# VH-VL binders against o27280: the designs that were tried, part 404

Target 1, 266 residues: o27280
Amino acid sequence: MDSMNVPEVLEIKRIVEESESVKTFIFSWDFRREVRPGQFVMVWDFRDEKPMSVSLIDPVRSEIGISIRRVGEFTDRVHGLSEGDLLGIRGPYGRGFELMGRDILLVGGGIGMAPLAALADEATARGMRVDALVAARTADELLFLDRLEAAGVNISTCTDDGSCGFKGFAHERLLTLEENHDMAAVCGPEPMMFQVMRILDERDVPAQLSLERYMKCAVGICGQCCLDDTGFRVCAEGPVFWSQELSRVREFGRYRRDPAGRRVPW
Below, E stands for the ipSAE of ESMFold2; O stands for the ipSAE of OpenDDE; V2 stands for 0.75 times the mean of E and O plus 0.25 times the DockQ between their complexes.

## First folded at step 17 (VH-VL)

Design ic1 (framework fv_acasunlimab; at its last look DockQ between E and O 0.86; V2 from the best seeds 0.81)
Fold by ESMFold2, look of step 17:
Structure ic1 (fold): chain C 266 residues (1-266), chain A 118 residues (1-118), chain B 108 residues (1-108)
Amino acid sequence: as target 1 above (266 residues)
Amino acid sequence: EVQLLEPGGGLVQPGGSLRLSCEASGFTFSKYWMSWVRQAPGKGLEWVSTISTGGRSTFYADSVRGRFTISRDSSKNTLFLQMSSLRAEDTAVYYCAKWYIGRAFDIWGQGTLVTVSS
Amino acid sequence: SYVLTQPPSVSVAPGQTARITCGGNKIGSESVHWYQQKPGQAPVLVVYYDSERPSGLPERFSGSNSGNTATLTISRVEAGDEADYYCQVWDESSDHYVFGGGTKLTVL
């Protein structure tokens, strides 16, 4: 407490059910702690602490939103909470997305659309043209479509099962879309991001990609988020990287690490 | 070897025009945003203009907007700056610079002198 | 309209540490880049993303950025470090690159 960053305990102000498996938890936030799209927070449920992306940044209402997919014991407990319940929040941490140019392509897979929704709000507020490719396994898992439409984003969709939009993977849909953008931002499963990065590089579109790794400390001390060829820590030097930084990394898109640090295929 | 070479420059009268070029080698020119940065004699660096990959978006300092036009030709690996309505205050060494991650410049040319004087 | 402020000059003795500051409103939220320019030469990138060194640059060059101040630190200063040093950001609100006014480092 005397020299360590401790979680601030905050009341859940609102809960938005984005899908059966994804909820957005909205908190009052003091913006003396600035937040950029692509940064993350550590969410503490008084038993465990996990990194989560910020999906809503609203300085006018003094609110942030954190979108959480139900995938395990921690997220099951958090999804069981109600408005008025408490969570601990540390942060924000990490390097956020940098905006540059007059148009941007967003490519998001599943919960990866969360930080991109925040980025879309900022980009449209700056007068940029925003195209978004929103990908999921099924139509019911496509996130933030109404919010993106309301912001004036041009949306393309794809689903693995074809239930909405293009049937197939995000990189396959991308091949059928306009090739020219000033920049791109990508977030989703690492295999998807690897394939999308390769296409964007071939098209000479500078891209930023947001990585999520197993994390514990959020400040880069513990080493659990390291990339094997660079020594970069996702929580300290990322989570947002330019594609040029990632091109040096054999690990990216090919395997992940379990809590013991072992390499595990995707 | 990664290189930027600015042939050209010279003496121009006020109100005149001049076109600068910058030839790139040793990297894939089309993948990078490119910029012009100038430096008046004895003064600091001043950003002039930037162009995106493919040339779709262009950006200009307020001091040159409407008078200068940045362009690029990827088939020739060349960046251009068309300057018109030149003023004495435009006298400077003009550098071309290559975009680097984080919106930095990692490779600079050696610069070319433009003098605007009667 | 974003402004970066640098001291016009800094003097240090050989072997000591030079610190060159770059002031800006909330500059700690920006990515700050640093350039060295020797007389008659083009600028050279020496630090990017606040604290990263380009490949091949000596470890004597380092950087930090927090609050309203970014700092370039040159340890074990050599006579060859005598140069002008510039900080730079991209200002997203104006879509402009911005350079500081430059700092002349003199090695006595």
Scores: ipSAE 0.659, ipTM 0.845, lowest interface PAE 2.0, mean pLDDT 88
Fold by OpenDDE, look of step 17:
Structure ic1 (fold): chain C 266 residues (1-266), chain A 118 residues (1-118), chain B 108 residues (1-108)
Amino acid sequence: as target 1 above (266 residues)
Amino acid sequence: EVQLLEPGGGLVQPGGSLRLSCEASGFTFSKYWMSWVRQAPGKGLEWVSTISTGGRSTFYADSVRGRFTISRDSSKNTLFLQMSSLRAEDTAVYYCAKWYIGRAFDIWGQGTLVTVSS
Amino acid sequence: SYVLTQPPSVSVAPGQTARITCGGNKIGSESVHWYQQKPGQAPVLVVYYDSERPSGLPERFSGSNSGNTATLTISRVEAGDEADYYCQVWDESSDHYVFGGGTKLTVL
């Protein structure tokens, strides 16, 4: 409780199955340690540690939620856990989203909707109008729709295969939406975010974007999450960046670094 | 060169009206929120009003709400502050300021003096 | 209304380090920005996002935010640093920009 760098061993209170590949793990949380939408925590299963976005922030119930997509060995283990099991949680870390204005556009793709769902809750609680463009490959991969609707969010969906909503990518659907907003928050596959950012810039809509990179320390020391050529550390200066900041980041939307530090194109 | 120019200040009687303008150059005006901040003689900075990029949303300090109106014209790269029902306590140097990341202000005008006196 | 509290004045000898504090009960959860204002001039942004420096600002200027207090630190103070300094936040609960009362930095 004293240091944000000390993992807290927490019991999984509840597990929500969001989709076939995504589960939300809910924990009791001491809100003396403040957490903001867009921040992440390091999840430790006592074998490995991975950064995960906070997708639920509930001060009333004193709970937070972490949504995890099943994509590898670590997440396979975590998805095998049950209510009552233990996980180590370290954090929160990074810069979260900043709210301004009376209306906000959320554009999310896949698991990128996790931090945006938390942001949606905060925004709606503050009386903001929230429009959300929720994108996924298929209908069954669209996340948090019921939750967003219940919060009063105006939802537009798009799917790659057209199984729900607009057939196509998020940036294509965005082009069909004419209404502007005071600001936008974006999270999803980086190629999606890159295209969305360009459209928002052309429309003079200030935008914040949450990046995903390989993270090791989460405290800005190891440099594994550094961005070319600015030297921004996603864990320290991010993961939420303003579009003006990302415009300076050469690798954004183009490539990333793998765990070995090798450049890998998107 | 990035700059903000603020003409329109002057002397006005209590209860009077005055319209300030701020002309932007050196940056894409339409892409940034804009604000007015004032400073009474010998006093600190006081936020007055803010407008979003498209003018969809406006915000006001409680001290000026209902009396001041912020607006903008992107075609002219100009920010406006329409002041009405002016009071002595509205006497101040009025600065226009450009939004910067993190909700800071990175560019300020040189300010224009508004004096409300009988 | 949300209030940011600054000391009215701080004095420092040339070459020493000046620290200007900004207190607020929500400041730990807010991004704090700092402005320098010299007599007869407009304010100048010197620190944003708690600890970031705008381009062109010397490394002598730094910022931190911990607990309920943000601090502007000016190392190796020069005569030219004499000015008023203001902290600033955006209060999301009221949709207001809030400035501190300002601190007069005197270089002895």
Scores: ipSAE 0.917, ipTM 0.949, lowest interface PAE 0.5, mean pLDDT 95
ESMFold2 (binder alone), look of step 17: mean pLDDT 92; pTM 0.950

Design ic10 (framework fv_acasunlimab; at its last look DockQ between E and O 0.83; V2 from the best seeds 0.82)
Fold by ESMFold2, look of step 17:
Formats: sequence, C-alpha cells, structure tokens
Structure ic10 (fold): chain C 266 residues (1-266), chain A 118 residues (1-118), chain B 108 residues (1-108)
Amino acid sequence: as target 1 above (266 residues)
Amino acid sequence: EVQLLEPGGGLVQPGGSLRLSCEASGFTFSKYWMSWVRQAPGKGLEWVSTISTGGRSTFYADSVRGRFTISRDSSKNTLFLQMSSLRAEDTAVYYCAKWYIGRAFDIWGQGTLVTVSS
Amino acid sequence: SYVLTQPPSVSVAPGQTARITCGGNKIGSESVHWYQQKPGQAPVLVVYYDSERPSGLPERFSGSNSGNTATLTISRVEAGDEADYYCQVYDESSDYYVFGGGTKLTVL
C-alpha cells in the first residue's frame, strides 16, 4: 500500500486551543515522510476529507500539528474530537515555501498564519531574521503570538476593529513598516494577499503567496481549480506561488469561484 | 530585447585583480537576485556568488570567499564581481545569471573569459 | 556540500527518447532545474521545478523527480538537441546553488 495515496490513521496526541474558533491537533509523525511549511495534508474524519495546512513541523519530537478553524460541518465534527481519537492523514501535497537570504517578512491573515508559523520556526532555526505582520478581525483571532515571540520573531499586529495593534488592514499596516527584506511569505484572505503583493512588488521584495483554492484543486479537481478561466493553469504548482507567477493572473485577488466554477466577487 | 552583457574579462597574473561587470537591459533589474556562475575550460558549471535585490545579502562559494566581492548598482542596471588574489584555478568563462522562480536562472549572459596565467 | 551526480554521456538515435539522470540523496524532496548548453553558448533553462517548461519550450522536453533520482526526458530527439545538460538545486542549508557535473547528449 502506497502511503502517499492512502490515508494513514493517526491518533490525536494533543489538542491546543489557539482561540475560541481554532484548534491545533498534534500527531506523532514519521519524518521519512518529509513535510515543508506551506504544504498541505488531507484530513479524513472517516466521513469527509478536507485539505488542511500544517502549522507545526517538529522533527526533533517527531510531531506535526494541523490548525483547523471551526467553519462548517466537517470542522465542527473534528473540533468535537478528543485526545486519543483517530483521524486519517494523507500527504503531504503541494509546493511549500522556499527560503533564501538572511531575513524574511511574514504577512498572515487569520488562519493563514498557520503555515507561516511553521515557516517562522524553520527560518529562525536557520538563523534568519524574521519579522511577522499578524492580522485578524479582532484581538481574539490573532494567532500564534506567544509562539512567535518565544521563537524570537519580531511581531507587528493589526486588527480590523483596532482591539489590538494597528487599527486597519494588513496592507495599511505594512505601509508603516518600511524595512527592506530579502524575501516575504504571505498567506490569508485573497484580497489581503493581493494588496500586500502590490506593496511588496513596489519595494522590490520577492514574495511567495499561498492560495487556498489550489489546495482544493490538488484534491482531485485539477482543471476546475485553475486560476483564470481564459487558459492559464497553475494548479500543478501551488498552493504556494511566487508573486511573479501571480502578477499575470487576472483573477487573483478580484474574484473567487463557487463549486460550479462561476466567478463570484470577493 | 532581454539581455545580460558582460564586457571585460582578459588575461591576468596570479595574485592579480580584475573587475567584471554585467549590464542588464529589457527587464527591471532591481527586482531580481543576481548571480555569477563560472565554467572552467572543459569543465561543468560552478556557482560563484549571489546578491539579493537590495544588495543587503551576499553569498559566496567557499572557493572564492574572501577573494571575490559581488555588488550591484541599480542606477546603472549593472552587476559587478570584484576579483582579487586570483589563482590559476579561477580561469573560466564567467556568466552573470538572473534569478528565476524556484531558485533557478532563466537569463544568462554570453559569458566572458578570465585567464589567470603567468 | 550537496552533491549531484550525472552520467558523463548519453547517446540516442534521432526520433528516440533520451533520458538524462541526476542523482542526489533525497533529491525527490528538492526542486530540480535543468539547463541545456550548446558548444560556445550560454546555458538555457529547459525545465524548472522538476517538470515545468519555460514558455517556448516544446512539450517533448519533460522532467520527473522522485526518491534519489531526477530525470530529464527528451522525446523524439532531434539533431539540434545535441548539447550538454546540467541539473541544479538550491541547498538551503548552505545557501549554495549546486550543479551536476553535466551530461553530453550525442545524437547518432
């Protein structure tokens, strides 16, 4: 049996409550199956299977963590599980983030901070300087702040309602942060990523962005998950893309697709 | 027309110095990491040095560390390699190369020959 | 000090398929890029990210990467494909660009 094509049934070792709506489920993991930040796994609750980003990659403890926001029936059922319960895990899949240089800027919105927290751990372990802009609607939704602080990450925050840090959107906060970086990594709501990408391009900072809809494509609907229905297809290369790849795609940041493939404004 | 042009090169003695330049045109030079890659006669490709978009970070192969300095001038769209304490083993064609996604190189200069011989 | 190993040469007849290998420890976990170099010319990128083709490259150029071997495949080989071919990775642990030793493709 090929482990990449068949879910491995794993026991939930620990559950960390990251917020009222987000939990991290931690599993023992055999790192002969290598995992990189920005790759995803398919989580199977024996009824449905959904893609989820890895937020913790710890080869020393032989553990991975998967952070899941409660947003629907599948995630409600998973949030109802306890330590010792079983989940199927298949993967990893997709192209993860690539590191280069001596410093990196992370820009994360909401649950998008999950794969960036894993990337921050790898970057700090390699001796890079890491700056993170962590964005959410409210203070209670800012994720991983204590973990990032303990890793030595320099944190800036913003919230839509101003309850913590800068009041406003991530791209508005970014304009007040003028330091150059060797590279950046961005994950969050697609409209936020589009605005952040434009600023980073103006600053000549190479950026990688993680797109949620490619994760859905990689689950077996290849042609339907492509960006831009006019013939451009990037589904085999994601979910992480360089900004150069995305700057040619008209759809990015402007609309999304419903399950029938129709354009729907953000 | 997208180009990287490497005027310069030539014959130098061991222990000597030479500065290579690479002039970029047809793309926005400031947005890309740039590298030097060399090829000794009859040999394969060997990476030499890389510089980040702002010039804040520089990287060198062990064989040249401490002897070569990479730099860039965005106002002139030019990449430089200052070579000092040259050795016979530095004899090679030197290419400048433009960073591409995935840490590849998509645009290469035509190369310039540096010969280190007494 | 990541090392990439390529055979020194490969010979194929016109119209046949050439396969050029690049060996490395766990290279299947790396992003592998391939360059074509004709005599007296600069290298040209022909495959990146293991299997992606730059714009303008024919689909008969393809790549794969798994385990300890990456492979460049050239289907329906033409005389114009005769060149040296190099594989390359970026080693994050050393911040090095690493090239294989090169493979001379001869079209018989």
Scores: ipSAE 0.707, ipTM 0.866, lowest interface PAE 1.6, mean pLDDT 88
Fold by OpenDDE, look of step 17:
Structure ic10 (fold): chain C 266 residues (1-266), chain A 118 residues (1-118), chain B 108 residues (1-108)
Amino acid sequence: as target 1 above (266 residues)
Amino acid sequence: EVQLLEPGGGLVQPGGSLRLSCEASGFTFSKYWMSWVRQAPGKGLEWVSTISTGGRSTFYADSVRGRFTISRDSSKNTLFLQMSSLRAEDTAVYYCAKWYIGRAFDIWGQGTLVTVSS
Amino acid sequence: SYVLTQPPSVSVAPGQTARITCGGNKIGSESVHWYQQKPGQAPVLVVYYDSERPSGLPERFSGSNSGNTATLTISRVEAGDEADYYCQVYDESSDYYVFGGGTKLTVL
């Protein structure tokens, strides 16, 4: 426990099924090791390791939650686990969200709501007014709605197919909302975040955005998560960036690097 | 050139009022939180007040709460500090400061001296 | 209220390395910023986010933050580095911008 770089083997205390494809795994946590919304941990299933956002921070129960979307071989294995099973967790890593002001806007898409849910809990606990725009492809993929409502968050939903809330994308729904906020936190598909950032900039709302990139070491050494033109390492200088920082990143909203380092357009 | 200009300082009697202004240039003023920080003669820096970009939220140090009012006019690129019920301990150089990232201040005005004395 | 503690003064010979500390409870979990203030001038940001340098600042200026202490390091100190240095954090619990008491750096 002395080093954040040493994986801790932790027992899965509880599993919450958030949606058909998303589960939250809850672990006991020693809060002598501080964790902030927006930070991530490396999850090790003793075969492979992947970065995952912290979606629940509960100092009262001494627990953290990690929400994982089933998208590949690793996550398939993890989703097959049961309460009582073990996982390796190292971290937390990266720069988390910074809260400013009294009124904040959260804009999340899909699994991007994971870190924002944790942020919402912190913000509401501090007495802040929280508005959340929750986006997904379909109604059944909207995440953390009950949790957010219980926390006192004002929720607006949008779905690609119109099955719940506004029919359309998050940035389109945002355009219909006229109220401004002291700051915004954004996490989701990068094309969504790119459009949302533009709107927030036009509205003079300071914004933080959480990026997702291929990460290997999580400690800023391997360079696999470096962003073009700036040299920002998502694992070290991020994953949370201010919009002013991302404005300098040419690849943002345009392309990413795959595990082989190849440029892949969004 | 990015700069903040702070006119409006001067001598005022205890219990009096004074309005400071800070004019911004060289950056998009409306996109940044703004703050006032003061420094008593021979002393350190003390945060006074902060205002959000749209002016929706204002924050004050306990030492000035209820007496000072921060405001801004985006059309004029100007930050204001209305001071009332001034006290001797309010004597200081008052700096306007621009929010950067991480809740630091990257641009400071040259400061304006406010002297509260009978 | 949150308090940041700095030594009142630090002296260093030209060409040597100056280290200015900033202490606070759990300061290692906070983002610390540093300002330089020369006599009769406004403060200037020299380090932000513990260790980041604003554009235009020389590499001689660096910062670190660990445990209960943040440190501003100025290598190859020059006469022009003589100034007051202030550390600063943001206290989210009170929404205060908190400054240290300042450190006078004297170049001998």
Scores: ipSAE 0.915, ipTM 0.948, lowest interface PAE 0.5, mean pLDDT 95
ESMFold2 (binder alone), look of step 17: mean pLDDT 91; pTM 0.942

Design ic11 (framework fv_acasunlimab; at its last look DockQ between E and O 0.82; V2 from the best seeds 0.82)
Fold by OpenDDE, look of step 17:
Structure ic11 (fold): chain C 266 residues (1-266), chain A 118 residues (1-118), chain B 108 residues (1-108)
Amino acid sequence: as target 1 above (266 residues)
Amino acid sequence: EVQLLEPGGGLVQPGGSLRLSCEASGFTFSKYWMSWVRQAPGKGLEWVSTISTGGRSTFYADSVRGRFTISRDSSKNTLFLQMSSLRAEDTAVYYCAKWYIGRAFDIWGQGTLVTVSS
Amino acid sequence: SYVLTQPPSVSVAPGQTARITCGGNKIGSESVHWYQQKPGQAPVLVVYYDSERPSGLPERFSGSNSGNTATLTISRVEAGDEADYYCQVYDESSEHYVFGGGTKLTVL
């Protein structure tokens, strides 16, 4: 327990099915180890390890939640687990969100809502007014709506197919919303975040954005998550970045690098 | 050149009022939170007040709450601090400061001296 | 109120390394920023987010956190480094920006 770099084997206390493809795994947590919204943990299924955002922080119940989308072999295995099964968890790592002001805007797409849901809980607990723009491809992929509503969050939804809320993308919906926030937190597909950041900049709203990159070590050593031109390590200097920082990152919204280091356009 | 200019300081009697101003240039003023930080003669730095970009939210140190009012005018690139019910302990050099990231201040004015004395 | 504790003074010979500490029970959970203030001048940001340097600052300036103590390190100290140095955090509970008492760095 002395080193955050040592995985702790934890029992899955509960599993919440958020959608067809997303589950939240809940673990007992010793809050002597502080965790902030926007930080991530490395999840180890004793075969492979992947970074996952913390989506629930509950000091009262001494629990954290990790929301995982089923997208590949690792996540398929994890989604096959049951309550009572074990996972290795190490962390938390990275820079989390900072809350500023009294009114905050959250803009999330798909699984990007995971860290924002945790942030929403903290913000509402502090008495802040929280507006959340929740985006997804379809209505059934919108995440955490009931949870956010229960927390007192003002929700706007948008879906690509128009099955719920505004038909269109998050940045398009954002253009229709009133400018009344002290800061914004953004997480989702990078093309979405790129467009949202531009709008927020034009509106003079300070913004934090959470990036996703291939991460291996999570401790800023291997360099697999380095961003071009700046040398920012997503696991160390991020994953949460201020818009001012990302404005210096050439690859942001344009491309990423795969595990082989190959440039892959979005 | 990025700079903050702070006119408006001076001598005022206890119980009096004074309005400070801070004029910003060299950066997009409207995009940044702004703050006032003061320093009594021979003493350390003390945060006074902060205002959000749109002015929707304001924050104050306990020592000045209810007496000072922070405001801004984006059309003039100007930050204000309205001080009332001034006390001797309010005597200080008052700096305006620009928010950077993470609640750090990267740009400071040269400061203006406010002296509260009978 | 939250208090940051700094030594009132630190002395160092030219070319040596100066270390200025900032103590607080929330240092481990809050980001620390450092400012340099020379006599008669406004403060200048020298370190932010514990260890990041603003553009234009020499590599001689560095910051670190360990436990409840943040440290500003100035290597290869020069006469021009003589100044007051302040650590600063944001206290979320009180919603206050909190400065340390300041440390006077004297270059012998």
Scores: ipSAE 0.915, ipTM 0.948, lowest interface PAE 0.5, mean pLDDT 95
Fold by ESMFold2, look of step 17:
Structure ic11 (fold): chain C 266 residues (1-266), chain A 118 residues (1-118), chain B 108 residues (1-108)
Amino acid sequence: as target 1 above (266 residues)
Amino acid sequence: EVQLLEPGGGLVQPGGSLRLSCEASGFTFSKYWMSWVRQAPGKGLEWVSTISTGGRSTFYADSVRGRFTISRDSSKNTLFLQMSSLRAEDTAVYYCAKWYIGRAFDIWGQGTLVTVSS
Amino acid sequence: SYVLTQPPSVSVAPGQTARITCGGNKIGSESVHWYQQKPGQAPVLVVYYDSERPSGLPERFSGSNSGNTATLTISRVEAGDEADYYCQVYDESSEHYVFGGGTKLTVL
């Protein structure tokens, strides 16, 4: 369909303050355009356009939510908006998470919990058992805990500074948790995802991981979101990949790319 | 060399039982979901059953639920299908298949014929 | 009870392009996989995720998926491509794998 390539201008229906640095912007949505957890949209503030994860998918109320962390000029401007203000949205784009099995482990770091919160809602609605490991640097940065609890998710937390839950990194906490799940979904800082992926592979748990790369077109034609070793376009073949796909990628967990395409260490 | 081998199969009477096996080699069996898919003579492929890694979850087509049991033994790299209360319509070639990303099957066995006839 | 519909047969001359369709309600929202099965042989995966090729498959096998139709395309068809072809999805709501009825490709 051609409408996915042109931003639709939508009113911000509601804003949820998730933390000091994260807000969720809620819009009415026509679900003839289906949305899957793990897909993203391009958000246009009439000056710039950036990819953002869908964190709420509610076909009953005909709403989607998009969670945005304040990290720079674009996100500062969007965080300054109010209910009733306008944003352009095109999408959804990308390959979302695929559910299989009767239980799932979610491992999220920081804003990476956004797409996993949407997945948790879908998984629990299907009657799956959901365990979530929610990680952040500090307690105040843990996202979506009340929402996950209300959905019936079994939550474990960790913080780098120990202010809530286990003191340490997500992969360290994971080593102390139940080893058996039918599948896992992982989203967060790429170094965290690499370490978590290795543990899940040792446990024979199939895992899907959501990657971030610089995106421009979102439909796979510009090449800005490509992974070095495969030609995979994060916006088209991802952003969600199975761990077997990522095992072919040398750059995963090792470096990132700037907007000019140059390799930059993590 | 990556292989799935289904020895056995055979002739059984209606209401009878048969146990199929599928031995894996050339890959780490414990890391993958495994499935059985069957094909009646002159017909298409029909999914039968799937088992998760470690065997914690099992799934069955409606046509076999309650009569067939899928299981696995990682120490022997072997997938099993225990079939009971067999019917003539269960006559088919039974394939074992290895899960691949996207919920596809990348490695298939050669298949084994099960004939249910009086 | 998700259903995939394939034409029972397709005929093509050697060197031409074969197109085999797989119909399903909103199949463009599913990941579609394709298998080749020659007489007396096990199925072989030839396309997964709508359009990806397994390692070792020639570039002349390709796929697409949008709307209500997924398509397997075989360019420069050879006699060795004569086989049955099946599409497949996984239906999350039923937790079932679903195959199409199969298409016999005849190379004349």
Scores: ipSAE 0.726, ipTM 0.873, lowest interface PAE 1.5, mean pLDDT 88
ESMFold2 (binder alone), look of step 17: mean pLDDT 92; pTM 0.944

